# VH-VL binders against q8rqv0r968to1091, part 6

Target 1, 124 residues: q8rqv0r968to1091
Amino acid sequence: VEYEAEFGVQSGVSTNTNHAGYTGTGFVDGFETLGDNVAFDVSVKAAGTYTMKVRYSSGAGNGSRAIYVNNTKVTDLALPQTTSWDTWGTATFSVSLSTGLNTVKVSYDGTSSLGINFDNIAIV
Below, E stands for the ipSAE of ESMFold2; O stands for the ipSAE of OpenDDE; V2 stands for 0.75 times the mean of E and O plus 0.25 times the DockQ between their complexes.

## First folded at step 11 (VH-VL; framework fv_sipavibart)

Design x4 (at its last look DockQ between E and O 0.05; V2 from the best seeds 0.00; counts 0 for: pae E 10.7 > 2, placed apart)
Fold by ESMFold2, look of step 11:
Structure x4 (fold): chain C 124 residues (1-124), chain A 122 residues (1-122), chain B 109 residues (1-109)
Amino acid sequence: as target 1 above (124 residues)
Amino acid sequence: EVQLVESGGGLVQPGRSLRLSCAASGFTFDYYAIHWVRLAPGKGLEWVSGISWNSGSIGYADSVKGRFTISRDNAKNSLYLQMNSLRAEDTALYYCAKDLWYRSYYYGMDVWGQGTTVTVSS
Amino acid sequence: QSVVTQPPSASGSLGQSVTISCTGTSSDVGGYNYVSWYQQHPGKAPKLMIFYVSKRPSGVPDRFSGSKSGNTASLTVSGLQAEDEADYYCSSYAGSNNVFGGGTKLTVL
């Protein structure tokens, strides 16, 4: 299931359309300072390990974002440099989710780096 | 040391042309958008033009469209403003300014030059 | 030429707070979060105080804060000091260009 960033709960960030190739109706930018985040309510039918995919653009270099599940940090996700701000990459990792609703946040915390454009997440 | 240095200002008659230059140093010039902003007596700051890192996106204030042309030479770390059909209301101190965010010219201007003065008078 | 609107002047006493408004439309201040604020002392280049509505560049004291509601952005200067006396400009992205407000002369009484 794919969750568009522009429909997540945004803090410190906003939706834009000024770069091509995003999914949905836009992407999130302004994602660069401590405490900035996008949160999603992710529902799964069974507890277990899922694959999370983050679609992003990082034209300035290798970036990173913290991933929180139910307010607990689960990883610092590497976001390798994309060839431009008009190209999109996908960063993939495994995440443990509990049955039912999980709050998943993509966050800029004290270990995060660089500004990025953030398009969506997918849980597979 | 991040620097922007404007040049090419002067006294010109109405209807004439000037070309302003802005020399950049101390940062990766072709990474950032750059702006021209002017300060006119009695009018305050006015955004004149902006150009993205690769010249792929360019904007002009309505007051200068069709008369001014912004350009950049990334190999020379230089920004230019070709100012044609100059009018008295173009009299101002012209600044170049670096955008703080990568590639695009609308986030905010974090480094400014000292400006070059253009006076348009008969 | 589109200009966002600022009051031409503002004043406050030493140690108090002042808020300067920047009013535009849904095509600029209301439509984008690309709002920035600049301080300019006489004879000096402008200094970036706030960008992206409310973010503060390194070295700008936290008594400078920014916000936006609808089509109006605001700069608030708390704990006014004599050095805050300057011209203040907002700027907003407007779809293909940027627009500055007309400027506000802040006087510290």
Scores: ipSAE 0.006, ipTM 0.612, lowest interface PAE 10.7, mean pLDDT 86
Fold by OpenDDE, look of step 11:
Parts: sequence; structure tokens; C-alpha cells
Structure x4 (fold): chain C 124 residues (1-124), chain A 122 residues (1-122), chain B 109 residues (1-109)
Amino acid sequence: as target 1 above (124 residues)
Amino acid sequence: EVQLVESGGGLVQPGRSLRLSCAASGFTFDYYAIHWVRLAPGKGLEWVSGISWNSGSIGYADSVKGRFTISRDNAKNSLYLQMNSLRAEDTALYYCAKDLWYRSYYYGMDVWGQGTTVTVSS
Amino acid sequence: QSVVTQPPSASGSLGQSVTISCTGTSSDVGGYNYVSWYQQHPGKAPKLMIFYVSKRPSGVPDRFSGSKSGNTASLTVSGLQAEDEADYYCSSYAGSNNVFGGGTKLTVL
């Protein structure tokens, strides 16, 4: 299941459509400052380890975001530079989820770097 | 054009079974979650069941759980609803509807068929 | 299963605004932002008007708007037109299932 970033619960960010290649109705822009975050309600039938994908663009260089699940930091996700701001990459990692509703938050915290465009996440 | 077409409705007696089909065209079927929603005479819309793009997530309303089975055949661009142990209260117009976004389940249903009528009566 | 409540009817004059409420619980409307609204004319299939509380699908005029506060979502139709007369249903994710409200018949006076 994919969750569009522009439909997440947003703090400190904006949305835009001025770059090609995004999914949904747009992407999260202005994701570049400490405290910025986008949160998603993710529901799974069974507790376990899932694969999470983060679709992003990082035309200016290598970025990084902190991933929180149910208010616990689970990883610092590296977001390698993309060819341009119209090119989108996918970062993948494993995540443990609880049965039912989980809150997944992509955050700019003290370990994060560089502004990125954020398109969606996927749980597979 | 994006289209969903339901079929398989009819008149049946209580306790009997019926299988509904929904044929999809005009979009990448295997990317979208599909749902069954019904409208009983004089009542409102009721969500019946839903299935994710890869069948990894399936849900049923309490009113049909244990009696109805939703399935999909992505190769045939088709959705199915096997309805067993039918009751009078299952009488309704049954719609199939696709989710708004690919590989999503929760956003909403942007394309609906015209429905197929199921009547359960003695 | 969750019960989501709508007023059975609403009315407004041409050009006016009308708001339809959709009240659920923290397990559905109040718990998630996956709230959608549908318009249904007699003999026609439902049409998605609002999704994710306040987003409009392409082709839906901006005089239709959605919001949510607590356990209550709201659909506002501004600049009422004759063709807006229809049944309106809210829907919400409800813990892996979906749920519809009872529907509201909107009459345009």
C-alpha cells in the first residue's frame, strides 16, 4: 500500500507540483528544516517485519531523514542524490510494525540533512 | 474510458448462493484496490467488502463476514463476490468501485459501476 | 462495526451554503483522515466529491469543501445550484474496514 506524502499529516512543509514524475496529486516540498515531518497512519493485519519504501527527489545532493514508528526512531534513512529534481529515487528499509494502526513519521531531526522533495511511502 | 461493469445479480431464495462479477477496463486493474458497496431499497450505501491490489489486504463488513468471499483475477481484470447463505437483508443493488490511487486502499472510490441487483426473497 | 451518523436531510436556497455533518468515533472519522464524501443522484452511481477530509478529485468544483474536527467531518456546499440536490454520504476508514454514514438528502429550495 502506498501513501502519498501530500496527504500525510504535515508539519513545517508544503506541497508542490512543479516537478515532473511525482505520483498522486503532488509532493511535499520545503522539507528542509529541523522539526519538519510528515506522518502517516499505516495499518497492517499482522505484527511483523515489513519493507518500507520512500520515494523522493534530491537534486541538490545526498539527503537523509529520520524514520519514526509509533514515536520510536527506527532508522536514519539515506537518500542518495538523484539526477535532477525531476528524477525520483526510492530508498528501502525493513521496519517492524504492530498489528493494526501504526504511525509512521518521516522527519527532519538532528541527524538529517539537505532539503528533499518527498513523494510517497509504500509498505510491502 | 475507465469503466466497471457488474453482473451476476438475480432473484434467489434465502439460504442460496450467488456469485457477482465485476469487469474492469480502461485502467491498470492490478494496481488498484476494489470494493463492493451495496444499496438496499430505502436504505443508504453500505460497504460490503474490499480487496487490495495484490489481495494482500481483504476486509468484510460484519454483516457479511463468514458468508461472503471477495476475490480478484488480475489476469482477467475481474473482481468477484461469492455470496453464500443469502438473507432477505442482502437484497440490494451491488456496486463495485475502485480506489482512487494505485496501490492504496483507504482514499476513496472514484470509479463505480452501475450495479447489479440482488433480490433475496421466499 | 463502527456507526457513522449524518443528518437525514439538509436544505438550502440557491446560491446559499449548506453544511452536512458526519459524526463517528476515534476509531473511524476521528481516528483517521481517510474520510470521503459521495454524491448520488437518483438512479445514478455515487460520485466521489471529497477524499482525505478535504481533497477534491479532478472535475469537482471548488464550491465543494470538506473539513474535520474531532470525531466530526463536514461537507460544505457553497453557491448551491439546482443540480446539487442529491443524497450525500460520508465514508471513513475504520480499522481495515470502511464504513458509510447513513446519508443526507440535500434539497435545494
Scores: ipSAE 0.010, ipTM 0.639, lowest interface PAE 10.0, mean pLDDT 92
ESMFold2 (binder alone), look of step 11: mean pLDDT 91; pTM 0.938

Design y1 (at its last look DockQ between E and O 0.15; V2 from the best seeds 0.00; counts 0 for: pae E 10.8 > 2, placed apart)
Fold by ESMFold2, look of step 11:
Structure y1 (fold): chain C 124 residues (1-124), chain A 122 residues (1-122), chain B 109 residues (1-109)
Amino acid sequence: as target 1 above (124 residues)
Amino acid sequence: EVQLVESGGGLVQPGRSLRLSCAASGFTFDYYAIHWVRLAPGKGLEWVSGISWNSGSIGYADSVKGRFTISRDNAKNSLYLQMNSLRAEDTALYYCAKDLGLRSYSYGMDVWGQGTTVTVSS
Amino acid sequence: QSVVTQPPSASGSLGQSVTISCTGTSSDVGGYNYVSWYQQHPGKAPKLMIFEVSKRPSGVPDRFSGSKSGNTASLTVSGLQAEDEADYYCSSYAGRNNVFGGGTKLTVL
């Protein structure tokens, strides 16, 4: 199940269309101030370990973003440099989710680096 | 008016240290990566170092690694280059240059200062 | 070590076109689309002419164009004017750092 970043709850960030190759109607950029984030309500039928995929572009270097589940930081996710701002990568990690609703947040916090373009997440 | 003003150049002996400063005005300094680029007569432009908007990503040319340290003070709109163990080949006009990339490197340097001259001679 | 190569000189007559090359490797010019071109007149700071291979900043006329094929980027100056006589530098992101070419002195004949 994919969750488009532009339809997440945005805090301090913006939806844009000025780079090609995004899914849906746009992508999110503008991670500028500590605490800027996109949050998603992710519902699963069973507690367990899921694969989370983050689709992104990081055109000027190796970036990173903090991932929170239910307001607990679970990782600093590496976002390796893409060949341009018009090319997109996928960063993958395992995440534990509880039965029912989970709030998943992609955040720029004190351990995060660089500007990135954030397209979507997928939970598998 | 967007400006970058370098200072701190001078004549120094090999093996000594020098600290360069770059004062920024007319733009939001902490939105942009900033670079040091030098020009030596007969050698052309050489990228020396770059620092991201929040200092989270720093790069150095191989010729200066371990000797030079880039830093920035966003509260003072200032960029610095600490130059240790100076060599004759470090003699150049040193420019401060703003990257046009918001919150990251884009490596298009759209605003340059006038430069400050460093001469390393015994 | 990353090396980016430009011809040391180029020339063209008024009104003609000149292309300046910038050749690197798959680890820089060929691997990334972060190639820039700078014009520098004597005693002046460099001026950004092209960034991201082919994009022009505001105020740069469209007779300056950039392209890339494989490991070689190119700057083309069409409709040469006397004021185009200057040094031209390319630069490329190289994965960990940025690398300038050696520069090309463009003479307008």
Scores: ipSAE 0.006, ipTM 0.621, lowest interface PAE 10.8, mean pLDDT 86
Fold by OpenDDE, look of step 11:
Structure y1 (fold): chain C 124 residues (1-124), chain A 122 residues (1-122), chain B 109 residues (1-109)
Amino acid sequence: as target 1 above (124 residues)
Amino acid sequence: EVQLVESGGGLVQPGRSLRLSCAASGFTFDYYAIHWVRLAPGKGLEWVSGISWNSGSIGYADSVKGRFTISRDNAKNSLYLQMNSLRAEDTALYYCAKDLGLRSYSYGMDVWGQGTTVTVSS
Amino acid sequence: QSVVTQPPSASGSLGQSVTISCTGTSSDVGGYNYVSWYQQHPGKAPKLMIFEVSKRPSGVPDRFSGSKSGNTASLTVSGLQAEDEADYYCSSYAGRNNVFGGGTKLTVL
């Protein structure tokens, strides 16, 4: 299941369409400083370990975002540089989710770096 | 070589407007946030405003909110500060300063211009 | 807007170590590791000496060091030299804003 970043609960970010290759109706832009975040309500039928994918563009260099699940930081996700701002990469990691509703937050915190364009997340 | 050069300062009366410019060279301008910082006589450094690489993020000090407008033209590698309703307390040397963070905001300022002087006096 | 406090002055003899404090709150200095320090000589533009609490830009001597504990960041100048006499300012992130301390005049005796 994919969750478009432009439909997440946003703080400190904006949306844009001025780069090619995004999914949905746009992407999150201005994701570039402390406190910026996008949160998603993710519901799963069973507790367990899932694969989470983060689709992003990072044409200027390598970035990083902190991933929080139910207000707990689970990882610092590396976002390697993409060929251009019109090309998109996918970073993946394993995440533990509880049965029912979870809040997944992609955040720029004190360990994060580089402004990136954020397109969506997927839970597999 | 990385360089910032401010211009547009001068003597103005209170209530008047002034527009400062900052010309950048030697680095990828549209990858960095740029700030205005001022130094008033006998005072310390005061952050005035900052703008992100794509103008999507802008901040102002409380002292200038509603009066000053920061903007940038990436095609011209230039930063601007439109200062309206100027007050005596706006008198200062105004620096533009490059944020050290690549596509980031408020990491620090690693390149500074030499400043342009703004004097507001009746 | 956040207020960050520095001592107005500090002094030390040649070769000694001096520490300048920068005290804020959990919303700025204490909240993030984005404290910067600047050196400014009279008639010159500020120079970045420390960023992210303890990192040195290229060209800054290692006798300049930064640290943080709680809501207080510190700049330590070891092996004090005559050219270190200057004003020093701390700066901290404050919600897409920056805030500078009031500055510290460092005198080398």
Scores: ipSAE 0.200, ipTM 0.776, lowest interface PAE 3.1, mean pLDDT 93
ESMFold2 (binder alone), look of step 11: mean pLDDT 93; pTM 0.951

